# Designs tried in a protein design chat: VH-VL binders against Arf-GAP with Rho-GAP domain, ANK repeat and PH domain-containing protein 1 (ARAP1). Part 5

Target 1, 186 residues: Arf-GAP with Rho-GAP domain, ANK repeat and PH domain-containing protein 1 (ARAP1), of Homo sapiens (Human) (q96p48r954to1139)
Amino acid sequence: ASMGDTLSEQQLGDSDIPVIVYRCVDYITQCGLTSEGIYRKCGQTSKTQRLLESLRQDARSVHLKEGEQHVDDVSSALKRFLRDLPDGLFTRAQRLTWLEASEIEDEEEKVSRYRELLVRLPPVNRATVKALISHLYCVQCFSDTNQMNVHNLAIVFGPTLFQTDGQDYKAGRVVEDLINHYVVVF

## First folded at step 1 (VH-VL)

Design p02 (framework fv_patecibart)
Fold by ESMFold2-Fast, scan of step 1:
Structure p02 (fold): chain C 186 residues (1-186), chain A 121 residues (1-121), chain B 107 residues (1-107)
Amino acid sequence: as target 1 above (186 residues)
Amino acid sequence: QVTLKESGPTLVKPTQTLTLTCTFSGFSLSTSGMGVAWIRQPPGKALEWLAHIYWNDDKRYYPALKNRLTITKDTSKNQVVLTMTNMDPVDTATYYCARIEYSSGWYFDYWGQGTLVTVSS
Amino acid sequence: EIVLTQSPDFQSVTPKEKVTITCRASQSIGTYIHWYQQKPDQYPKLLIKYASQSISGVPSRFSGSGSGTDFTLTINSLEAEDAATYYCQQSDSWPLTFGQGTKVEIK
């Protein structure tokens, strides 16, 4: 059995990130920024699964057109893709170090540590983290409409990106810190 | 064992097109993560990365040379081909092909012996 | 693009002495630096990957260190067969770039 290819084994788009990530992020940016509960709400299980299978088979041939795909199905497919990465987005080797960095009390030291850890990620992982956090920063800019502030996104993406069971507050804090310090860290 | 070998013309006139073939063994471009790159070295100068192609047909070219370079693969023949148009004397160099594996990083773990291409009238 | 500057350009060394070669990047590249050895009229051979990771079959006298912008390749005790030009290469960003090289000669 396979959990799919690692991030570095994916088909890459023009921005050095997996085509799957680019397709999903682009669609949500165009159609989903004002959708209430974006990323918190789940898509329909069967539709999400079919979409993810299509993206894994040939992401370049998958055309996400406005009105044809529900935003929640696309957001769920993206979350599942990221969660199912065999080595994770932040890599298995660096996972603990990222989580421990979230506990640094001095804000300047914490930001410096995150910047250092980003540089240590494989280039595709680093580019993908940057693209994803940039997208989540955009999502929270519409939180008055979509009701997904930084904290809400951290609750969803912490477990997803660090492959935890949702009890690890440190994973959420990493995501929260990266969104809050996006301009300084990237 | 992994081996790579470059083949093609050793002498090219200015304005002509150069075509080089890399033939390899000991790995396959049907294997996820595998790729082949072209690197050149002008006499007495530093190494310059030109282009690469991965198992999934993803390609990259050195930006300043992108309009002159084409890289293709034939997975069944274990070959990667580089084409460079409008050759100039400054393009005189030893041209190498090398293995690049995406999952283990963007470094060159096995190299061909190199082929010297001289561009002169 | 990221520029890599090596120092020194040239070094003539007595056998069994320690050789230190530095590579400085124009911006932080973490540990995404790799080192190659190229003997006269031969193809380059990978010596060190990710700043400090050894390559199977490479003698233990070769070691690498550094992170961020400053990197070092060390040959603990130079052997006659180590006469070569050494190149650093970064893999942090595209395009991939190499340093200008450091030539090591035996006295």
Scores: ipSAE 0.005, ipTM 0.467, lowest interface PAE 16.9, mean pLDDT 85

Design p03 (framework fv_patecibart)
Fold by ESMFold2-Fast, scan of step 1:
Structure p03 (fold): chain C 186 residues (1-186), chain A 123 residues (1-123), chain B 107 residues (1-107)
Amino acid sequence: as target 1 above (186 residues)
Amino acid sequence: QVTLKESGPTLVKPTQTLTLTCTFSGFSLSTSGVGVAWIRQPPGKALEWLAHIYWDDSKRYYPALKNRLTITKDTSKNQVVLTMTNMDPVDTATYYCAHSRYYDFWSGYMDVWGQGTLVTVSS
Amino acid sequence: EIVLTQSPDFQSVTPKEKVTITCRASQSIGSNIHWYQQKPDQYPKLLIKYASESFSGVPSRFSGSGSGTDFTLTINSLEAEDAATYYCHQSSSYPYTFGQGTKVEIK
């Protein structure tokens, strides 16, 4: 049987985030931090789809081992999972508010607004955003090797998390702001 | 500017093999996240997805037709070829090829379509 | 396979009126729904991608909404040039599928 569509309907791990997210993030952290173009490169279509189907069916039983999965297949599966959330990671109800917050000129006011918006997210969504942004902060620490600086990650994850094709620059700005201000926002 | 154009026979006899070529410009099928799809439309009917080929040479086929369909690409010629065996009058349709985008969020849309080519299957 | 059911099959609309076309998926597809316009004897053209994102060059009167299983294409003020058959398409699962189409005619 398939798991539910929304984040709150997913199997949750120890950090109250979906097991799918935990499995993918953990694998990339162990095997993918120095991979050039991580998250920008796409995995193989059939391998990514099979992996995502396995994770959706029973994520707890999926154990990703070094050498058995290409990092690009795992990163693509994570992006696809986040993109496919019916209500989105930041929720449909709050989407415009998050995008408008990126336009606040005063840096302290902007950071304060993001903190308010995070508290208003459902608990699973808030925990998942924190885990994801923490992971992306880690990824960009290796940007000299992997070529994925904060801006590059924002280009990838803006459209993914806000379900756009990159036409709305505000989506990327939200991701970039959250990574840059990780310590003070979370 | 992305453009695609279908070419092949407009008349096919029952039991013969249909070969259609999609010639494109404005993109490369070696670019990550790019694919080409084949879709058909019988006269007066809905659109039917047939097959897809991706930048990594991964291929997907409509399950009911998989034993009859073969999709290949020639990146150096900017061509994608669809072959369909054992043609039947029911396969009479306008056949389209289309550019598809899968970069950054995986599942894609077909943003640019060829003009289509009508293939009639009759004796 | 995922079945997409459109409503209505046919609609005859007075110019300047609002048109709504719905598409229901047999199972959840997130936002992986795309809308195409096909005028008589022409190839399909993309209007809306990922449920609500307008494709480049598409008039602002076209908009999309929905997520999960229920999706809507809206034409805010119908123009004569909008007479066409509209199709929804899902890219969430293989095989990729299309709805049966909704034909919109001008009165």
Scores: ipSAE 0.013, ipTM 0.557, lowest interface PAE 8.4, mean pLDDT 86

Design p04 (framework fv_patecibart)
Fold by ESMFold2-Fast, scan of step 1:
Structure p04 (fold): chain C 186 residues (1-186), chain A 120 residues (1-120), chain B 107 residues (1-107)
Amino acid sequence: as target 1 above (186 residues)
Amino acid sequence: QVTLKESGPTLVKPTQTLTLTCTFSGFSLTTYGVGVAWIRQPPGKALEWLAHIDWDDDKRYYPALKNRLTITKDTSKNQVVLTMTNMDPVDTATYYCARMGDYYEAFDIWGQGTLVTVSS
Amino acid sequence: EIVLTQSPDFQSVTPKEKVTITCRASQSIGSYIHWYQQKPDQYPKLLIKYASQSFSGVPSRFSGSGSGTDFTLTINSLEAEDAATYYCQQSNSWPYTFGQGTKVEIK
């Protein structure tokens, strides 16, 4: 019921990622891929908060049903969950190293550094990053309809995942690199 | 339709404070990834970025001018205000506000600009 | 701060010829370069973002390339309406900086 300081303290499913992440990603994959501005548009604050509270209490019992939840409320709940992780998705210990890796000029060296950093993440964090980036790769495949290309997703998720409040553009760069090199990195 | 328009004095005396207002429509400065920047261009010279403010109220200033610049936003009025203290003739320039929208870090839509002349 | 140096400063080109404008960064900036067109007495307009991505409504004759420190804006076949000053801008590091500009005139 209480949120711990690490991802491993969250409610975990059979795939060893937080059930909250699985529920939200699955719903958006089913219902939200063609929604214009998905992840950019905010849900209703009260509905998003209520949904997130339900997921925090018992995510296994929350079954998101088409027509009953707006995709923007679900996407906002996911973003808030990820942003509010006390240790962050990429961990506080590795945060600066990830941001510095985004500055590597040589593409192959950069990709190799990201692969090394992924292996060094705790297993739950690594699996969660892979699941999230895989999902974002899928979202941008529908960018002609949803208007969310790789860069647009990086703008949204950079500050969210690295908890920068928009103050460090390198965070968006990391997200963009992981999506663009998904096949090689994961 | 996205539009931005600059307003403020066109003539400023040396040592005075300049206040410029950017009024925009067609977008909200509460949307993730959206910001508004101020860029100036002295007559016949290159563009110079001055400051920006984001959806997240993150404020950035050109380091050499930081102690003279203040940027604020009023999301209910769709306005961004730039204040620049201790004006000097070298600050004579056309001042633009521009959106940093879906292209965060690039200035995708610009206002028409307002020429500010600083003279004694 | 990162200094962007454009070359040439000026070029006079006959219609239909290919125009190449180079922007060189004082240190590596990845692909975080953007290109603007400013016609006389007008405000700048975004042409290319993130080195190679065309902004909506921009004619296909404009393209961008490069990474690291060397970047190029190409106009495949110059039209009369392309007479303008072109600026590169980097967003890799604060403060954001612009190149000095390249003026393109029709012969």
Scores: ipSAE 0.000, ipTM 0.463, lowest interface PAE 15.7, mean pLDDT 85

Design p05 (framework fv_patecibart)
Fold by ESMFold2-Fast, scan of step 1:
Structure p05 (fold): chain C 186 residues (1-186), chain A 122 residues (1-122), chain B 107 residues (1-107)
Amino acid sequence: as target 1 above (186 residues)
Amino acid sequence: QVTLKESGPTLVKPTQTLTLTCTFSGFSLSTRGVGVAWIRQPPGKALEWLAHIYWNDDKRYYPALKNRLTITKDTSKNQVVLTMTNMDPVDTATYYCAHTPYSGSYWYFDLWGQGTLVTVSS
Amino acid sequence: EIVLTQSPDFQSVTPKEKVTITCRASQSIGSSIHWYQQKPDQYPKLLIKYASQSFSGVPSRFSGSGSGTDFTLTINSLEAEDAATYYCHQSRSLPWTFGQGTKVEIK
């Protein structure tokens, strides 16, 4: 089932992506792009849990004013939301196909395959992948300050988005490929 | 300190090709995330984005004008060049080049050139 | 393409009064709105990026707010040097688009 089928009207709102994703990405874009170890560092467990619960209840009414939430709590809430998706961001049905695409040796063929797979994703999933990868592309542009280059982001988000145990190198490679080829894939 | 300056003809006849050069200092177009855009403003009207070139030589154009526009860079000379074919009086505008500090879906034009007025008339 | 509509088109304001300019996007753009000031015969200058972040050297009387589709630029106490046209700009998706502009004049 697509995210659009499982999320309520309130959770999607006027956006084509989940409100939780939209609000977390915006907060990190405003406050967190220069934070050392953004997405690698964990927020405080109890604060992250409470924030995520509040966002799940009513993401629009959660107060995310600059300086009032630690960026690591927000980044951790976003990661947990994405990891906890019942069917995953890339869907269980297409998971192995995405991982196999990362093994294509010819770079042009690989990029072409990723475009095909993106079109096959449900609309909300596809829009959410685009929004997230666009955001990670921005994060790595500040890697001199935040220390999160493409490889570091791939290590964090591979297991998160593909719901792996962290030992599947292919998951990280998909994320790395999508970030590196953002301007030609999307 | 980042500076940008536009140069090129100030008068172009209808059907001719316009070539504008943006010369900049204080940054390199080989730096990851950096880009340079061209924006124009017809007299008394709003700003219109035309084209963007990125550090990796990726290029984006305003869709309705893409068949008339070409953007290129010469990283060694610190220059970005815009060409626009088949000029029409409606293309009369002040043309600006502007710096963008990083790429992705969230861009802003933090520093602008002084602009160059291009008049299309016979 | 995303259309940005500003209101009002024109505002004549007494010095020291509060000025509010709004920008409405045709679809949700997150916080991907940026505000520029353009004085007569000058190039645009960035004031606010990502809806609410002040650019370097911008006076504290300028502030931005909003998210999604509705955004505002506020000048808390108008000074004479603030007479200008103000533009919003979205960077959520290509093509990049600008609002039509709001002209602010001193009464």
Scores: ipSAE 0.000, ipTM 0.490, lowest interface PAE 13.1, mean pLDDT 85

Design p06 (framework fv_patecibart)
Fold by ESMFold2-Fast, scan of step 1:
Structure p06 (fold): chain C 186 residues (1-186), chain A 121 residues (1-121), chain B 107 residues (1-107)
Amino acid sequence: as target 1 above (186 residues)
Amino acid sequence: QVTLKESGPTLVKPTQTLTLTCTFSGFSLSTSGVGVAWIRQPPGKALEWLAHIYWNDNKRYYPALKNRLTITKDTSKNQVVLTMTNMDPVDTATYYCARIRGYSYGYFDYWGQGTLVTVSS
Amino acid sequence: EIVLTQSPDFQSVTPKEKVTITCRASQSIGRSIHWYQQKPDQYPKLLIKYASQSFSGVPSRFSGSGSGTDFTLTINSLEAEDAATYYCQQSYSWPYTFGQGTKVEIK
């Protein structure tokens, strides 16, 4: 991975996660939970790019207020930030191991393996995964309104977090497993 | 592989404008997430951040000196220029340029050799 | 602005002994602390970024730890070449600030 672009080198807040992640998650939690197709729908390209540039430059100075930003622009900025991490959220070194864990037949063994892999992640990556999955668990609680159930979120975030461009079903399965087993793995 | 070098006058008279040029190699300011900063160190004292400029032309200046500082880049020449107006003897310092990395990062991974600028009549 | 206070100001240490330098921030800054080494009449060199991550080529005897307001740079076994002034720097907010420096000398 390129130096200076790792998650642990990103601006950190009090919750030990990148401020960009905190700002986007907080805004979607406040304004976006009932938005139909949240995370599936794309924001406007130029608005998303300008927002992401502002967040990357100084996320602490960016205060997202209801009515100022479209939720789809904010969700697209978060997805692009996570997708473009050079080492990825789950790290290149551990990527294959995470994908292989998704194929374990015994559910109890699978959950145990995910707990083990979470502990092996760098602290910032682990905290960020926990924060993101917690948020996605919240998003799917409103799936009757927003139409984004666990399967739909896994389709979106699998390729995003594992940088697979949609070709690897195992990436989606990891995301789905972490959401479904959130209470026991975190 | 990455190198930075400061150039400019070593002696400046009070009230004059200082212009310093940072010429670098081994990276480009067309690359996303990269910038160049100016940091000074008065003799025997601590380091002081002055300004930086990123690949996308986003600039930051030390607030107390903002009205005296201008930072610009020429991506095609691999150069970053700092100008500081109304120089005073208290501005005597070694001036460094350094590469700043990342989107919301703020560490300086490679530094120039520094150039001592003395402000004296 | 965020003020960084280093302790001690000066340390004279026997070779092979452990050196501990602390940096205290005036407010919580997560892990946005970076450590630099400056030898006499030389430019600063990055040692540790984001509290605990070693920069490439830095000897393993250097390590960093801490979060929030209290940070530590440790040299586990001091070598003669480690005589230098060490600075912490925060990137949590603008303006970026440096500590006053800790000078380490060999006995």
Scores: ipSAE 0.000, ipTM 0.481, lowest interface PAE 15.2, mean pLDDT 85

Design p07 (framework fv_patecibart)
Fold by ESMFold2-Fast, scan of step 1:
Structure p07 (fold): chain C 186 residues (1-186), chain A 120 residues (1-120), chain B 107 residues (1-107)
Amino acid sequence: as target 1 above (186 residues)
Amino acid sequence: QVTLKESGPTLVKPTQTLTLTCTFSGFSLSTYGMGVAWIRQPPGKALEWLAHIYWDDDKRYYPALKNRLTITKDTSKNQVVLTMTNMDPVDTATYYCAHDLEWLGYFDYWGQGTLVTVSS
Amino acid sequence: EIVLTQSPDFQSVTPKEKVTITCRASQSIGDSIHWYQQKPDQYPKLLIKYASQSFSGVPSRFSGSGSGTDFTLTINSLEAEDAATYYCHQYSSLPYTFGQGTKVEIK
């Protein structure tokens, strides 16, 4: 996949998940769950950029074996890939609707609304959201070691996934809600 | 238990198109990370990788043969098909299909192979 | 294209002796090297994955080592059943290439 390509333009075929996302998530799940500050700490800029470029060219052949890549470089590459999607993970068309759903006061109504919005996402986006949130749910299960609880992950991924400059707290709330209600929503 | 088996013609004339089918069991190409590769081996020579297809329909080809190769899958039938055009006597080889687990790039299980002879 | 060069091409070995097969990559491939055993008229079988990890069911006399460009497959005490051709294989870069093979036979 080229830089700036949408999810539909990635290495997808009939699959619902970009290879870059799966490979990075798999690596962090195997090697990074106990890494302090995972996703909060940044990798080295030049290493992250070279890794992302390699993943965009041929994600499957990139060396993502324990010890070959620093986990922070892999996590930073994943965040950058998601942040730079032209249409965003939640799509531009639905972005504001997702953010507004986070303000629903009744929890059951809120969860129901998120389910509706997930169904209305393109299949690739829907599957990618599910895979990512599932992964973040696993990351927070190790928060006593990695120091990344649900709130910390929401602060990192809110702006990343909704492509905000950090001003809109609703983005973080969406991420937090999806992680907290993972079992019910997905 | 993972099993794979190649099927197709054992004799092909020069310039014809070869179509080989790999039928497998013990895994699904709808499972994230799964893939199937085609590898060939001319008599008495080394192994040569030809093509890969993955669960997400991503396809990889040996660059020098890319214009002659097509790999497809039918997930519901547990089949992967390799098509190779313009066959030549130098393409005489045993053709194998093999399982690639979770994008790991090693071939943990192989089919028994099918010898394809190209002659007039 | 990454070229894998194996050494030696052929080795005749007395039973119980140590066999060493090397595989040299034309450029660095990390640990993305895999080793296969192929007996006459049979399909290849995976022995070692990612330079040093034994595949399930493979006898402990087989071991692998190396990283970057230089890799070694070792059979520490050759048995009669080990007579075969051994291939290294890289999954670092397209095209995914194999070495030319090393034939091991019993004296």
Scores: ipSAE 0.005, ipTM 0.468, lowest interface PAE 15.4, mean pLDDT 85

Design p08 (framework fv_patecibart)
Fold by ESMFold2-Fast, scan of step 1:
Structure p08 (fold): chain C 186 residues (1-186), chain A 124 residues (1-124), chain B 107 residues (1-107)
Amino acid sequence: as target 1 above (186 residues)
Amino acid sequence: QVTLKESGPTLVKPTQTLTLTCTFSGFSLSTSGVSVAWIRQPPGKALEWLAHIYWDDDKRYYPALKNRLTITKDTSKNQVVLTMTNMDPVDTATYYCARSTYYYGSGKYPFDYWGQGTLVTVSS
Amino acid sequence: EIVLTQSPDFQSVTPKEKVTITCRASQSIYSSIHWYQQKPDQYPKLLIKYASQSISGVPSRFSGSGSGTDFTLTINSLEAEDAATYYCQQSSSWPFTFGQGTKVEIK
């Protein structure tokens, strides 16, 4: 519910993923798919922080109304939530294994390895990865308008999900692989 | 390439149970994010959503009809089955199955492919 | 449940004229509105998704706009093949609901 809580300690919705993730993804799917630079552009710092604080206190009570919330504030709140997870989305215990899997040259072996790693994630983490990657798959379908292709999303979400400084190319490669192989991996 | 087709009885008596089968091709309900819905349309009236089933067997029903509806899937046969109990003349409608894409945590998607529809008449 | 009200119920239009169909939701649905075209004795076909997003294979004369509670489907230059009933549908909350339909006929 609060800052410092692990993913499994968050408020869960009907899909068994954190309500914060569901609220943000749902809003962006409704209002942000054609927004240029979605996820790349930053929201206003104070508005993003206020929104994230509200979501952490009681995500179920937060009503994201079209016209009252800028999509960039919502996307920034989601990114900060995911980045701030103490154990990370892919867990600290499995982090290096995920990054190393991205270097497997044989495509079939790589995809098989990602499936193995997904099964070994805690249920909430697995469901949340699936939900997020499916959302990013949807976002890139509108890349001709929003300018966020698979590679651009990988640049943004690699550091966010693996909690890197943005210089670890393997983190981006994992995200790119999961988006490109979504139908086979999940 | 994607096709859906409804099959089942065209005439049902009041109080009987209706069973409709949707057979599809060009996609699989084992694919993450894919779902199939049942939608009906009484003659000359608007479309009404009835039920939904997802690749992971998650099911949704129209609340007012929930106690009468059951939706199931057989992924190996590419079939989705709708069962509706206690049929009434007001349930006379063309019944459609349609594909929708739904991802966990993402919004619900529109119905992008539809079957041809099957007219079910409820009369004594 | 969210109620969708379409206006007008019926419109008879001269070929090449602009057609505007409105869909109003009983509460905010963001941009979660989709438009379908149904010709006599045929199944509905998806025309526009998420208020304004185009569908491959649908003529460019069809466009959608709006957000929140008020949405519009526009046919910029009506062709004979466009005679049909048009439905809006919301996917913002369960249960999914449809508007009552707008029938468009050629004069």
Scores: ipSAE 0.000, ipTM 0.464, lowest interface PAE 16.1, mean pLDDT 85

Design p09 (framework fv_patecibart)
Fold by ESMFold2-Fast, scan of step 1:
Structure p09 (fold): chain C 186 residues (1-186), chain A 125 residues (1-125), chain B 107 residues (1-107)
Amino acid sequence: as target 1 above (186 residues)
Amino acid sequence: QVTLKESGPTLVKPTQTLTLTCTFSGFSLSTSGVGVAWIRQPPGKALEWLAHIYYDDDKRYYPALKNRLTITKDTSKNQVVLTMTNMDPVDTATYYCAHRSDYYDSSGYYYFDYWGQGTLVTVSS
Amino acid sequence: EIVLTQSPDFQSVTPKEKVTITCRASQSIGTSIHWYQQKPDQYPKLLIKYASQSFSGVPSRFSGSGSGTDFTLTINSLEAEDAATYYCHQSNSLPWTFGQGTKVEIK
């Protein structure tokens, strides 16, 4: 294969994040912020697969234009890309530590722990987490229209980013904490 | 509780068309992310995925069999129907329908969490 | 299409011993591998999803690991009721494919 599957093997943009992530986030920011159920609704399986395959093959050459792609296909491609990372976005080595941090009772200590864990992530992973959480913060700012508040995004992205089956509430709590404390943590 | 049950003929002659119906309860095919797949297993052999239908009516077929397969759904009846044309003795197998997980468990491709009991279809003259 | 190759094809194991089944994918599939147990004359039952996540109600002696191309299903201490054929299944790319199966029986 010409492209690898890990984050470090992806094509990187100017912000040091995978171009796949940049393309999808940019498109949804421009076209999808007011779409009801954004990230909750699934795109069509075949369209999502074709888009993801194109992005994995040569993300720099993929230009998403308003009206050409359904926002749900783009959001599903992004979720699938993140879900299928071999070592995960938060890394397999640090996964349990992130989940355990969500159980810290003192809010100030919890935020401090998340900052420490972010610094310990590989640079590409750290930059990608920041870009994604920043984007999700923007998505929830339109929750009155799109119906995706912080809790709803945490339900979707917890299992996606930590590669769980949705039964591990800690995964959702990490995502929710990072969105709620975005300004302080990043 | 999710339940699925296959029904259809147990004996089919070569060149005939097979029609199998999957009747289910405990979920709706109008729910975002939900799908139903058909998988078969020839006697003593491995599992083979045949087709799936998604809540939004997106349909996928195993490439080598796509010209013989049609999958449809009737959301109001909680049924998914698989049609396979030009049956051959090599198509003798137990045919299963299976539920795909809700979108919260994954986006895109899914595991098969609940299966029907299976129906053995024998293709013989 | 992605080909899944299981090893071994057959294993006869004494009760309480550890069983290891491997599944190798012809290309990288992340963690999109799922494991099913099929007892004689029964339908398959999901054991492990996404390489390492136990399905509800599955005994703790079953565990999964791996990523990329190499995956393992482990039965930590084999019980008599575990005599079955085990299948891996990839959901990374269409068409979805299954391994050829590994038959585990009690000696």
Scores: ipSAE 0.006, ipTM 0.569, lowest interface PAE 10.0, mean pLDDT 86

